# Ledger of designs, part 5: VHH binders against Probable flap endonuclease 1 homolog

Target 1, 350 residues: Probable flap endonuclease 1 homolog, of Danio rerio (Zebrafish) (Brachydanio rerio) (b0uxl7)
Amino acid sequence: MGITKLAHLIHFDAPASMRSKEIGDYSGKIIALDTSIVVNQFRSALPGHLKLSPLAGLFYRTLAFLEHDIKPVFVLDGKPPHQKRAVLEKRAQSTGWSSSQSPNTGSAFNQECLRLLHLMGVPCIKAPGEAEALCAHLAKIGTVNAVASEDMDTLAFGGTVLLRQLNAKRDSEITEYSLPKLLEALQLKYEEFVDLCILLGCDYCDKIGGLGPSRALKLIKEHHTIEGVMEHVNRKTHPIPLNWQYKDARKLFFETPKIDDPVLAWSEPDEEGLVQFLCKEKPLKEERVRGRMKKFREMLLKRRKQREVNMQMGQTRQSRLEDFFPATRKRRAESAAVKESSGRKQFKIK
Short names: E, the ipSAE of ESMFold2; O, the ipSAE of OpenDDE; V2, 0.75 times the mean of E and O plus 0.25 times the DockQ between their complexes.

## First folded at step 1 (VHH)

Design c5 (framework vhh_7xy4_2; at its last look DockQ between E and O 0.01; V2 from the best seeds 0.00; counts 0 for: pae E 13.7 > 2, placed apart)
Fold by OpenDDE, look of step 2:
Structure c5 (fold): chain B 350 residues (1-350), chain A 122 residues (1-122)
Amino acid sequence: as target 1 above (350 residues)
Amino acid sequence: QLQLVESGGGLVQPGGSLRLSCAASGFTFSSYDMAWVRQPHGKGLEYIATISSSGGYTYYSDSVKGRFTISRDNAKNTLYLQMNSLKPEDTAMYYCARDLEYYRGSEYFDYKGQGTQVTVSS
């Protein structure tokens, strides 16, 4: 769920921190992904007849990233913090999915994901705790260029660049968030921003009752800390939770994941290994897997040829995917025309 | 431009009822706490009621508790004040206010409407 109403707050109060982008803009970029988020997108979104197994979904999504010359880094969840237990239980109740996966045994499923990603030649890192926290950290230190996630808590964890709606679809509009620009636009320090996120609502603690986003922002600007806010709110209309664990939540956002320096390497996918795993051990059709791999190789070859031509022509610009798919050019023309007409009505003060 | 427009005021007999409305525009109404305040003639501003942005929490001054009800419709960008069992002492200009906080005997808000007059008289 992430930070409640943060996207809304940013849209209205800090629009300068947001940019609309295309998947082609991230060619050559290293992007961190929470594996659980990627897999869960295939569990919930597809009608029954189109339901891909989560592993199949991960396979196809990963190839799509690679075809766009994106270098994905997948992060797996470790042990969840005890503060998130209540949220996890609630989710389990709503989805019917028994959270019974024992925290200690990297779920048989996580091992399968790891195996798949290894066969695909993409790096996978296990987080000591929440994958989002590690993704954010990797972006903060510059190991990756951005985090792709639908959870806004990436920003609260200090992730410098967040990409929403990165679905590896050509026509998908990606929203890029910049944490530095966000802090500047809101005129907040990072510490103040974290406190704002807690006031808005996070997965780790309760929130002050009845406090809306605009009010929360105003109070943080005036009082700088949750403690300051608590001293100045009307406690009758804004009740403070009993035993409010906001300090523990704050600590979680500030905590740096302890990992060894990751060696990120990408290699060619092992097609025979993938067929063995996905088709012999799992129920995927071999013809589909091999067909998709063939298409993948053809796309890479095409891109290489285009780059060679561009280099010969002195065009140093990395061939945008648009060069390969001419049909998508039409939509950009219409959105540019609407912005110009808000002309200068010079109100002549007579 | 931010606007708060109060309506529903008038002359009423003691023991009567009135319903005030405040139409909000120029801002995200559902994101702000809202309040009603009143100013009797020749007196200072008096806090009477507050409602949270979601409408989940309300507070009333002792002077109106049990008689007045504050409510809101975020879909209509409208704040309401139901006033029952009105007394002559309730005679005042009534104002809708945004971001009003009332604590330690002090009140502050960033915006107030033009007000609507309520007169309770026999």
Scores: ipSAE 0.000, ipTM 0.236, lowest interface PAE 11.9, mean pLDDT 83
Fold by ESMFold2-Fast, scan of step 1:
Structure c5 (fold): chain B 350 residues (1-350), chain A 122 residues (1-122)
Amino acid sequence: as target 1 above (350 residues)
Amino acid sequence: QLQLVESGGGLVQPGGSLRLSCAASGFTFSSYDMAWVRQPHGKGLEYIATISSSGGYTYYSDSVKGRFTISRDNAKNTLYLQMNSLKPEDTAMYYCARDLEYYRGSEYFDYKGQGTQVTVSS
C-alpha cells in the first residue's frame, strides 16, 4: 500500500515538512477521509472483545470527530484504474500469490456506508476512481483543509496536507505532512516529485530495479525526469522494465478527478433513523447507539455553554451554527444575514 | 472472585413455565449487560436474551420472543428468566453470562456460570 519508502525518505531528507499535532488542533477544520482507512482499522482483531463491524466502527468514529469539532468528508472508492489491477495481477503471478475474491469491494457495502453517513448528517462522496486521488484533489483546490490517510499517496496526487494516525482518540499523536514544505525541503517541483514517487515504487507500474530512496532522489535532482534518469542509469545495476508504463502512472497522479466541486453540508444526526438502520435492520444494541448519541449531544451542549462563557469574557465566537450543527461550505458568497432560527436549521444533507 | 450461580431449572411438561435465577457476586452487577444462553446436549451455545445494565433494554432470539422474559434486580444482584409456553426444543443447560458485546445475539461472553438444566418432557 502506498509509495514505497516515501515516509522513510521524508523522515531523513525533509523532516521540516512533518509536525506532531493533537486532535484539538483540527477544531473547525474540514478533513477528507478515505472510508477504507476507517473500515480497515475496525477489521483488526481486538483482544478480549468481539471486534466492531466496519459499519459500527464508522458510526462511533464519526461521532468522535464531530465531538472534536472536526468536519469530516468521507470518500468512497470507485473503480480502480486498469494499471493498478494489471500490476497487482503481475505481482500475484510472480510471487505465486493467490488472488482470492474479496467481498469488501461490493457496491452493497458502499451503499450501507452512504446511508449511515447520510443519517449521521455528514457528507459522503463517491469517487470516480481512487478515493485517495479525490481526497488529494479536494485539499489541493481548498475544499478541505487536510486529508486523513495512512498512505503517502495523498502527497503524490498533490494533496497539500496529509494527516497520519488520525483516529479520534484524545491522547493520540497525529503526524501532519505539508506538501509545499516537502517540495521546498527537497528542492523539487511537484512534477519532479511525482517522478520520484514512481521511481520509489507505486501501484500503477513497475520500477527500475535496485534504486533505493537516496539514489532515486539524487537522480531526480540531477536529471529532473524519469526520461533523464533512464539516459544516465547503468542497466547492469539498475535494470529498466520492458515496455515500462511510467507515463501512464504519471498521468494518473496528474489527472483531475471528473467530478463537480461538491457542496458540503453537515447536519444533526438522525437518531431515530440510525436506530432503525443499526439496531432494527442490523444487530447493534439500541442502548449502545442511544447512549452514544446522548453523550454526543451532551458534548455539543457543553461546547455551546463554553462559547457563551467565552462571549461574556469578551472572546470572539467563530460560528453560531457550530454550537449546534457542523458548518456548511458553499461556493457562492453569502448575500444576506440569516435569521437565528432559520440559520441553525439551514443545512444541505448529502 | 467473579461468581454466577444459576438456579430454578428442572423437569416440566410442554406448555409449562419455569423461572430461572442467577445470583451474581464479585463484580459491580449494575454496570454490566447480562445474558441468558443455552446449550442442548451435544450442540453449540444458543443465545436466548440480553438485558442492559439499567434494565431499560431487552433483546430476545426469535425462537423465544413472546414466550420468555428477561429481567434483573440490581439491588439484589440477581438476573431472572421467566420461561412460558415451554417446548421440548427448549430442553438445554441454561447459563447466566456477563455480556460485553455491542451486538444482539452474540455467543461471546466474558464469563458464564455452571448452568441449570431445563428438561421439557411429557
Scores: ipSAE 0.127, ipTM 0.631, lowest interface PAE 5.4, mean pLDDT 82
Fold by ESMFold2, look of step 2:
Structure c5 (fold): chain B 350 residues (1-350), chain A 122 residues (1-122)
Amino acid sequence: as target 1 above (350 residues)
Amino acid sequence: QLQLVESGGGLVQPGGSLRLSCAASGFTFSSYDMAWVRQPHGKGLEYIATISSSGGYTYYSDSVKGRFTISRDNAKNTLYLQMNSLKPEDTAMYYCARDLEYYRGSEYFDYKGQGTQVTVSS
């Protein structure tokens, strides 16, 4: 459920806006993640001996991100806009399937995600509306370096950098999309690009029938707006939807989320709280959670030692200078988790 | 201070090879994608090769693909360009550049060095 033709258009008309990356390329970066997209990956996994509940999947993936020195910011959806609900309900009615009633999509599940991420010391923000809109906004204002999402509509919301397939697997190829490079390659203003995305198909309104990516791009380049395109298409071959709500869709993509720029901080996970939540209240095995936490602490210690070596060797590079270059990036550089880490004894519970 | 210092340029015959180096300082080199760009005399800049911050992925312009190889050594804070099968049209000033990760304009980099001259002539 995203902009269905955009990935195709980028592949053929703007390949310079795409790059393949690996997870090590994001060491030190702040990445906003739409939590529902991450969770849905675990809901969609094929049955087998390695399947995980969405909450367990979120736990393990978050640790893997932290081990790669990624600073995640998770964003939860608020109330979906009525434009999206209408389109999704129409699609569900035509297919006869009620996928929106999954047991892992309710308000109670969101509270479980919040509790988990709090225990892990990772920021989690509830968006006033769509999580992807807030994620895109945070990238646009420099609070985060990139947005991780499988949905291409992040670019339509103005997200400057979109990462697809950021799944924390060592061998995974990550696809990075740059909105500025995309606009340059297509020779479009952002506003024209949003109208193009609506023509390609989005979750917030219907689209003109029979209009492929190449034709849609040509029409936007020639006429600049959906209004201009409508004046210049043959309505018999390209029927225009009845009571077409494209202006409402456009408004959603342009709208700035009503939220203050957050103050972000990362701290050490609360292992005892995690065991209580995931093992006592949920079905994860305590020995597996504690074993995973031990490996996590060992990986962090190794990284800390390597950074001490690099700092000594880096007098010519002055390793702390990077905190001054991204002036628009809004992250807490405090080491609260490191400061409150006292080794084995500080978090023992009797 | 932030510095990119290119070296390894010079005069070479067509079909020859050169290896360019770029010493980086004043920033965390391993956190940034890096690029080589070139400027033929009296012409604009040409983006010729890019390498991801980890070194795992590379990208080349069609003009150099198959002939040039970009690489990096993050332990030494050094970017390299191996240039093989050089042609007269490769004659240019070559610059090491830091890729523009969060730009809003048409530029692909936010900092470049002073350059090293490569001249290919018989």
Scores: ipSAE 0.000, ipTM 0.361, lowest interface PAE 13.7, mean pLDDT 78
ESMFold2 (binder alone), look of step 2: mean pLDDT 84; pTM 0.861

Design c6 (framework vhh_8emy_2)
Fold by ESMFold2-Fast, scan of step 1:
Structure c6 (fold): chain B 350 residues (1-350), chain A 122 residues (1-122)
Amino acid sequence: as target 1 above (350 residues)
Amino acid sequence: QVQLQESGGGLVQPGSSLRLSCAASGFTFDDYAMHWVRQAPGKGPEWVSSISWNSGSINYATSVKGRFSISRDNPSKTLYLQMNSLRPEDSAVYYCAKDTGYEWLSDAFDIRGQGTQVTVSS
């Protein structure tokens, strides 16, 4: 799901908003992830890859982020808006398939994700509505540095930085999208960009029939709003949906999630708790879990040694293994801020 | 040091069977999923089959499903591929591959061996 052809439009009409990045560029960064996107990747794995339990997938994926000095924040979906449910049911009827998930099954799995991520020492937040909307909001207010997702929806919700292919194979590049650069390149205001996304096709309402990305962009640039566009399309070749709910869709993209600012904390993974949960209660082999944890600790030590080597090469940061674990890192950062304040006071009395 | 040694390939007629073997050393074999991957001349690698550490999960490419069977013997640290009803399009070098242990690298295989050549020709 997502905004139809938006990635294609950005590639051809706003390539300056895209940057190729490496995983190392995100060292020290806080990245929000929609848990359902991660789960869906494991459920629909490509041929040639064993379908892991989504819990096993979250375990391995989270360790990979942490060993690259990335601080992940997982976000769970709350209740989807009525408009999205209506559109998804209509699409399911049209294709003859149903992908609707039992609320009880989703709730139980969400509890398992919360337990796993708690044992991993990683924050997990439940969104009041769409996880993607909350991820975008957290990036917009600076609580996180970026959103990792394969959906372009993050940009429509106002998320300032979107990362695609963060979970990519070793030789794959991460693609970073900047909303401010995108708006600049397209010469659109954010409100105009949201209307463009609705015209391209979204999960909250129908779209104008037969309207392609290039023409949609041109019409929004000329007429600024969906209302303006509707005055300038041939309704026989580009039929307008009956009782079109574009205003409700627009409102959903502009709404701020109703949640207090989250307190984010990271701590060391609890290996014994993970073994109890994943190996004793779930069917993961204990030797594999412990072997992966051993590799994780070894990689953290290698990263610390590399940072020490880099410091000797003229790098200014001196990192220790305990500095990677965020509770210690946060405490140290606060201590440094206090020292800076003290330095200013001392400077004034000199 | 991870080592994988493939064997069992050869030249056969269409409709024939072959059993490929992969002897593993240098890692704890029964902690990892294993894969068979093949590469025909002028083409990129194509995944063939996968088996989990305990044989509880097995998957096949659509092109070989019903004709090939993957299995493993953890005590002997050996992976097998039983190939039945071979077709000319099955001709390729077959590699066994250790799972990388990283789910975010799910399509990256640790291919260390020289492979074993399978040629299906009339």
Scores: ipSAE 0.000, ipTM 0.192, lowest interface PAE 13.1, mean pLDDT 77

Design c7 (framework vhh_gocatamig_d2)
Fold by ESMFold2-Fast, scan of step 1:
Structure c7 (fold): chain B 350 residues (1-350), chain A 122 residues (1-122)
Amino acid sequence: as target 1 above (350 residues)
Amino acid sequence: EVQLVESGGGLVQPGGSLTLSCAASGFTFSSYELAWYRQAPGKKRELVAGIYSGGSTVYMDSVKGRFTISRDNAKNSVYLQMNSLRAEDTAVYYCARDYYDSSGYEDAFDIWGQGTLVTVSS
């Protein structure tokens, strides 16, 4: 889900807020991720050969991030807001979709994710509400460098950096969105941007009928608030929902998640514990888990050796730079000039 | 069933004009945003012009003032009027329908036409 057509609006009206990146650009960075990213990949309409257990997918994905020197922080959904449930039920009625299609909201699955990530040595935080809201908050306060998400909602919640298409493939192009650059490009305050997102369509309330992204943007730039927009739209062509709960939706986007500052630490994965959990209690083949762990250790060793080489190069370069302090460079240049001046002059003819 | 079919491409001299047309079928045309992209050999596809369902338009800097995008909801068609054509405008031009919740530039559009070739040469 997410904010309707927001990616489209950004592409058309604020392309300067987007940057193409590669996985290597995030080496050493702390990235917050909603565990639902893995579940969404599992439930995709791909043939059975490409379907993974969400738990197995989370295992493989986490190792891939660690191999790229990314420090992932996983966030689990807590209790969804009442407004989102009402909207989802209305959509489900229209499509015949069932709430039973959201298995990752279950307590049992969350417990399995917590156990897996603990064995992986990776931090996992339980959100008081939606994972996306907490991920955005962690980026906003600087606890993490970016949020990896499929949803543009991260930007509406005030997340300063959003990464899309972060799938840890070597040649995959990652799209990075910057909220400060987006607000600058659109010439909007954050409060105006939140109201724009509500007008575009969100998970927490209905929207004004018939407003496309361009018109919604123009109206917010001119009138600043949903209240201002409502006074200046033709209600016959753009009907306003009855008992429209945009104020409750606005509050959800502005609300700070009530959570203690997380203690983030990354430790080495517990291979024996992972084998016990994934292979003895779950149906993953021990050969595959151990083979993947061996590959992981080999990649870490290669990175460690490369870091040692880089450190040696850094020390050598720093020693060279000390020889080129401004005073030393100037004296060397002046000495050379004096010696040249005392020599035979030769003009251009030859 | 859902289709976009481009036409109007051809060979034109520098400074000339061409009108590209895109005929849509299989969806409610008036509800969607449409765009024109182009791709020259060895280059990535780039957005040339876009038109929102409400009629608002966007253009890349190098074509602004020379190209005009328009739509006719009664005919389920979108058009690109190209004036003062330059050699660097030579490319295959694609019509595209917008996509909700796109991940990046090329993923912003879920339905593409087959393209129409525009060659600007003397």
Scores: ipSAE 0.000, ipTM 0.127, lowest interface PAE 18.9, mean pLDDT 76

Design c8 (framework vhh_4orz_3; at its last look DockQ between E and O 0.01; V2 from the best seeds 0.00; counts 0 for: pae O 13.0 > 2, placed apart)
Fold by ESMFold2, look of step 2:
Order: C-alpha cells, then sequence, then structure tokens
Structure c8 (fold): chain B 350 residues (1-350), chain A 122 residues (1-122)
C-alpha cells in the first residue's frame, strides 16, 4: 500500500525529482530494503515450473545484489501501528474484505527470513513498527544511501532517496526519487509535504472526499496545513471525515523510530548452512543452490580482477564486498604471508 | 563460441518413441545445467525439461513420466527420451544452456540451438 496517487502527482508536478537508473549505478551503495515488499514479488500465481517460493526468491535476489556490489540491509516489520489496523478494519467492514495478513507475512515466516539472511551474511533488522519508517529513518540519518521499496510512504516518512523496481532483471527499469528535489520542485517544506500525502490518502487515517492530486497540491501550497485546507474547502463537494484523525497520521510520519543506529556488517554466505536450510529443511534442489553459489564466487572474483585491470593507475583502497569475504581475505592473507616469507611486509586491504 | 546442435527429430505415430540429442561445444559443459524447450505452431515457447550439472532433473507437468532428460559429460551431449508421444507433442524442440548471472531470480537460457522438428501423427 502507500500514498494514493503520489506517483501520479510526482510524474506531472515534479518530474525533475525522478531519474531513470540502472542497477550498476548503485555499486558500492548501502541500500535498505523492506523485506515484505521483496518477498511479495515472489507470491504471484505463476506456473509451477517457473515458480519460486518467497524464501528462495529472497535468496536469489540477495545474491544478485551482492554481485552488483550493493550492500543490502533488510528490514522486517514489527508490530503494526494501531492507526493502520483501525483504518484497515474500517475499510474491510465497508467492503466485506478481511484485513488479515497474508500466509507469508507471519512471525514464523519472518524468523525464516532472519535465518536466511543471517546465513547469507547480510544485515537484517526488525523494526519496532513499520519497516518503511525505519528504512526512511536510516536514509535520513545517512546510515544507508537509499531505500528500495514500492511503497511511496517512504517519502512521507522522510526517506531521502527511494528506489522503485530495484531488481536484477536484465530489463529492469529502476526509478530513483529524491525527496530533497521533490520538495524543491513542489516548493514545499517537508511538513507541508506530509500534510499533502495525508490529503492524497494514506494507511493511517481517512481522507477528504473528492479531492484529487492537483487540487490537493494547490490547497497545500495556498494554506500550508490540513487545518488551513479544511477552513477553505466546500464541505458539500469535499466532505470531511467525522472525527478525522489526521493529526495521529501526521504524528506517525514525524515519529523517529525508537532504535539505535545499527552497526552494519557483511560477511561471506555460509554455503553449508544455506544447503542445510534451503535444501534439506526446504525443497530447493541442492545442485541449484551449490551451482548458484559457485557462479556467485566466480562472478565476484571476475569483477575484482576486472576492476584492478580497469584502474591500471595503481591500487585504490576500497571497502568492497570482495574485501569482506573470507575467501578473498584468505587469498590476500596467503599472498601477504608469501611476501612476508620472502622478506616482504604483510599487506592488509580493507 | 558456444554451439548447441540438436538432432533426432522426425515423424512418428502417436504412442511411439523418439530420442533427441544435443551436441554442445565451446564451453565447460559439465559446469552448466541444460534444458529442452519446445514451440508448437501458434503457441509460445514452452519449457520441457532441465538437467543440472550433477544429474538432478526437473520436468514440465505436461511431459512428466513420459519424457526423460539425461546428459553425458564425457561426450558433451544432452538427450531427451520421449515416450508415449501424443499429437500435442508436435513442435520444434530446442536445446538451451541454463546459467546464473546477476539477475539470479530464475535460470535464464543464454544459448539456444536451431531446433529439431518433432511431428506426431494421429
Amino acid sequence: as target 1 above (350 residues)
Amino acid sequence: EVQLVESGGGLVQAGGSLRLFCAASGFTFSSYAMAWLRQAPGKRREWVALIYSGGSTDYADSVKDRFTISRDNAKNTVSLQMNSLKPEDTAIYFCARDYYDSSGEYPEFDYWGQGTQVTVSS
């Protein structure tokens, strides 16, 4: 879910805040990902021979990111906010649809994701509330460079850079949204932008009826706050919800998640642990996992050698994924030991 | 250069059997999964069978228990034994190499043969 019509508004009123990108543009970047968004992409009803389980999909997606020299940080949802549950329950009563969670978003499934990502050597953090809020916070304070999500709420939570459609498909069309450029293009302060998002429609309260994106933007630019907008709309054409809890929604978007800034570290995937979990406890074919891991290691080695050749001007110290993996450290330590045994000093690369 | 050459196609009557072969060259064959796909007239290309480098196999539901994929790493060949053939098995059959790259989410077939025609008459 997300802010209703926000992508439409940005496309027409702030196109300069959007950029088309390729996955290679994010080499060396730390990217926070809402795990539920990634997992949900694998729940489609595909034919059985093309279907991956959500957990297997997460495994392959994570390796693809690591091969592109992306440092992923996965974030899991904690307890959903009361405001969101109330709105979803009210909408379900109106439509007759249940607001229950899907089969793959329960606590047991989150524990499986944690185990997988731990075995892959990739940070995974459980948010105190919405994963999107924590992802946005990490970007805002500079702990990560961007948030990868399909949920436009990321921008309302203050996420400075949002990436949509970040995947490793050959024909992927990644869209990067910049919150600072968005605010500049719209000529809005962040607080005004949050009120605009509430007017457009969010998961945490109802919205004013009949108010489209263009008119909502105009009203916020003229009156600056939801309170000001309410004073100036025709309530017959734009009915205001009874006991409208927009202030609770605003508070939620401004709230700083109650979590210390994490220490992030990436390590080499535990292939034997992955085989035990994905193949012996789950039904993924062992040859598929081992073959993929072999290609992963070969790809990392090839990328490292190509980067060294491309530089040709000498060695530049970088904090690359190759420098974190035991296989890479073992080879470099072995090379340094050989040089030390020949009277050369040990070399460390970090 | 990677080369995949199919052979063994032909005309058979329903209920008959046919064995397809694919000769591979230009790469370390034993390191790759190999697949057979098929395309009937007016239909989309359909995945048929996959064999991993270690010999494990997967099959499309439409051919399960009738077709058997196998490989010979010494001869760099992959074969498809097709039994109990039906008219709906009529198609051009393609040999393909499966690989894993940075996209990783699904195996992709990066090299294809020219195909061999299989026709099953009623």
Scores: ipSAE 0.013, ipTM 0.423, lowest interface PAE 8.0, mean pLDDT 80
Fold by OpenDDE, look of step 2:
Structure c8 (fold): chain B 350 residues (1-350), chain A 122 residues (1-122)
Amino acid sequence: as target 1 above (350 residues)
Amino acid sequence: EVQLVESGGGLVQAGGSLRLFCAASGFTFSSYAMAWLRQAPGKRREWVALIYSGGSTDYADSVKDRFTISRDNAKNTVSLQMNSLKPEDTAIYFCARDYYDSSGEYPEFDYWGQGTQVTVSS
């Protein structure tokens, strides 16, 4: 769930940081997604009789993004931080999903997701740790335009743009959060904001008891740090957790994921490969997969034709079809040949 | 069955006061955050006040310093004291249970009452 009551706080105290958008507003945009979050949405949202397999859900969702000319970048979780173990266990207990699924099952499913995404022609990156942290980082450095997530941790991790409710439904209202605008509206530095997030409650440590969003914001504005807040809170009414690991949580939010420069490339989906994987190896009906792919191609063609018409009508600025699959040219690291101009100034010792 | 029943609404003059009550039943009241929402004609339902299970409170900016939310866990009731009422406070007021309590990123209410009408005349 990420940062507790952060969305609430933003709604009331920083509404200027939020914008209502439509899926069409993100045409041509590169959007990072936590694969686990996307998959989990299909597990929870559909009535039992309409339950799609997680892979099927991922398949359909990805096509929907591509149909809207969104360039998705999927990120997979790596090893979770030890600080999150308690939260994960609690979630597992609540969902009846026995955490006892062997670390091996998570890896197998991740491999299936990777295979699917590869067949779909969309880039997938494995995070060294939490996928959300990497998504946020990619947005921060400008590799992607936004992060699509329901987890508000994205902002705490420094993600510059967060999209909520990006579910590829035409009528779905997307809420866009801007971290810079949020910081401005709250009159906080990023470091103060992270401390606020910790005070609100995060997945990595406990929180001060009874401290609501409005009060937390007030305290952090006044005292600037959790340490400052701790000195001024009434410990009877606002008990501080024993052995509170807020410093470790803070460190996690500030930590930069170490990854190689990702090569992001999009290609056409491999329909035959998808049929092989989803229909022969998995229990999806071939007719459904092929039917959906047909529709996908028709939609792409329709968009192409519309773009051509718009171009003829002088609406020149829409991104060329070639922009659908931009080969990210490897920025050749210009090896700055430091020409060591060894100017041997011969000091003539007169 | 979860039930929330609001009372205390009515007509009041601007600058006046009202106290709303909500009686809760069918769940462990002390374990949930409770909220007051309101919906004015032609407007969306908006959050007004929240009281956490621990007793801490939050308020919308529009009602801050004028409204006070409180709870009585022994009686399974939540109250909203509204002072310095304004015509813009005219709405149907709803008592709601917060599903996530303090754990939710956004207040999500799973149960609410039928509401009580508050009308503030100029």
Scores: ipSAE 0.000, ipTM 0.241, lowest interface PAE 13.0, mean pLDDT 84
Fold by ESMFold2-Fast, scan of step 1:
Structure c8 (fold): chain B 350 residues (1-350), chain A 122 residues (1-122)
Amino acid sequence: as target 1 above (350 residues)
Amino acid sequence: EVQLVESGGGLVQAGGSLRLFCAASGFTFSSYAMAWLRQAPGKRREWVALIYSGGSTDYADSVKDRFTISRDNAKNTVSLQMNSLKPEDTAIYFCARDYYDSSGEYPEFDYWGQGTQVTVSS
């Protein structure tokens, strides 16, 4: 589920680590995505609204990223850690409900996602454990530029750049988080930040009772470790869990995923293979797939033509941003006026 | 400016039929998918039917085989033929334009009409 109240803490104690961005800011960038987060967004569609199958949703979302010159890398979850299962068992005991899922739940669907993404010509890799841990690792070693996720866990795993709200919607705002700036703003080392996240609440162990985010931050800044914090809390008002597995949780955040460095390559989507899979084997209309592919090719051609114009005019950023969203005559006039009045300040030549 | 104006709503007895119309202006109508959505009292707005620029259609399970969406590109209109109406179909019906013509994630509606009331008596 993620680290409890971490987004709240960052908003109030480290706002300089956050920036508002637009999808056009990620042109040419390689972004790692936890496939389950994208898929779950389509499964969670509100009753009475149009629902895409998760496969159709993944198809549309992937094309949207490619149209914006984003190079997506999808990551599938592997085996969840036993610490996460232990936490779920304790919750089941407390509520009398089972929250456990079969290890094989969604394996057939994961194979369908892998097949779709292969036909889309985008890389998809299977994590040995948590997908988010692998995404964070890829960002740390520079294989990808950022991680797209709705959870803050990426930062706890050491992911250097986290993007929230990356959904390619018109006029949507993306929030970018920088781990180096976050650590600087909080005046914490990464190891101290991990212990803070455990105190705030994570999926891998219990937390100290009654400890709010502001107090948890203060205690970590003063005492540096969970061990130090434990020596300074009133155990009557802030009870420490029995046999508290915070050391195991800490190890999970520090462990590097055991994978070979992937070779990432993007190729043209296989339209005929996509029609076979999505339209003949699945119930998606052929008109939708072919119509979407036609628009995709038109967007790529438009971007290529605009790049030629940019080269001639000595322009880069502004023209690329304009490629991502349709500009009305009025909007174009406003953009030109803004450019003329403050052009070099807003749109710098790289 | 984009405008969508619905008409054709009214009172009808259960088992009856109504045909709703939406007159569109201010954009190249033939290039956009068009939809009908409805909102019953105290409930969230729900999607009913969609017609893509290429002519294909989709329907919510609750109205499938009872409702038919169609378009007339020469007149810039989209219509919804509603047959075998039930009291549960009572709602304000809205016409909406799909911004991406399903070229992104499933339709994102950027313009809406004011709605037309449909009341089905038991």
Scores: ipSAE 0.076, ipTM 0.499, lowest interface PAE 5.8, mean pLDDT 80
ESMFold2 (binder alone), look of step 2: mean pLDDT 82; pTM 0.824

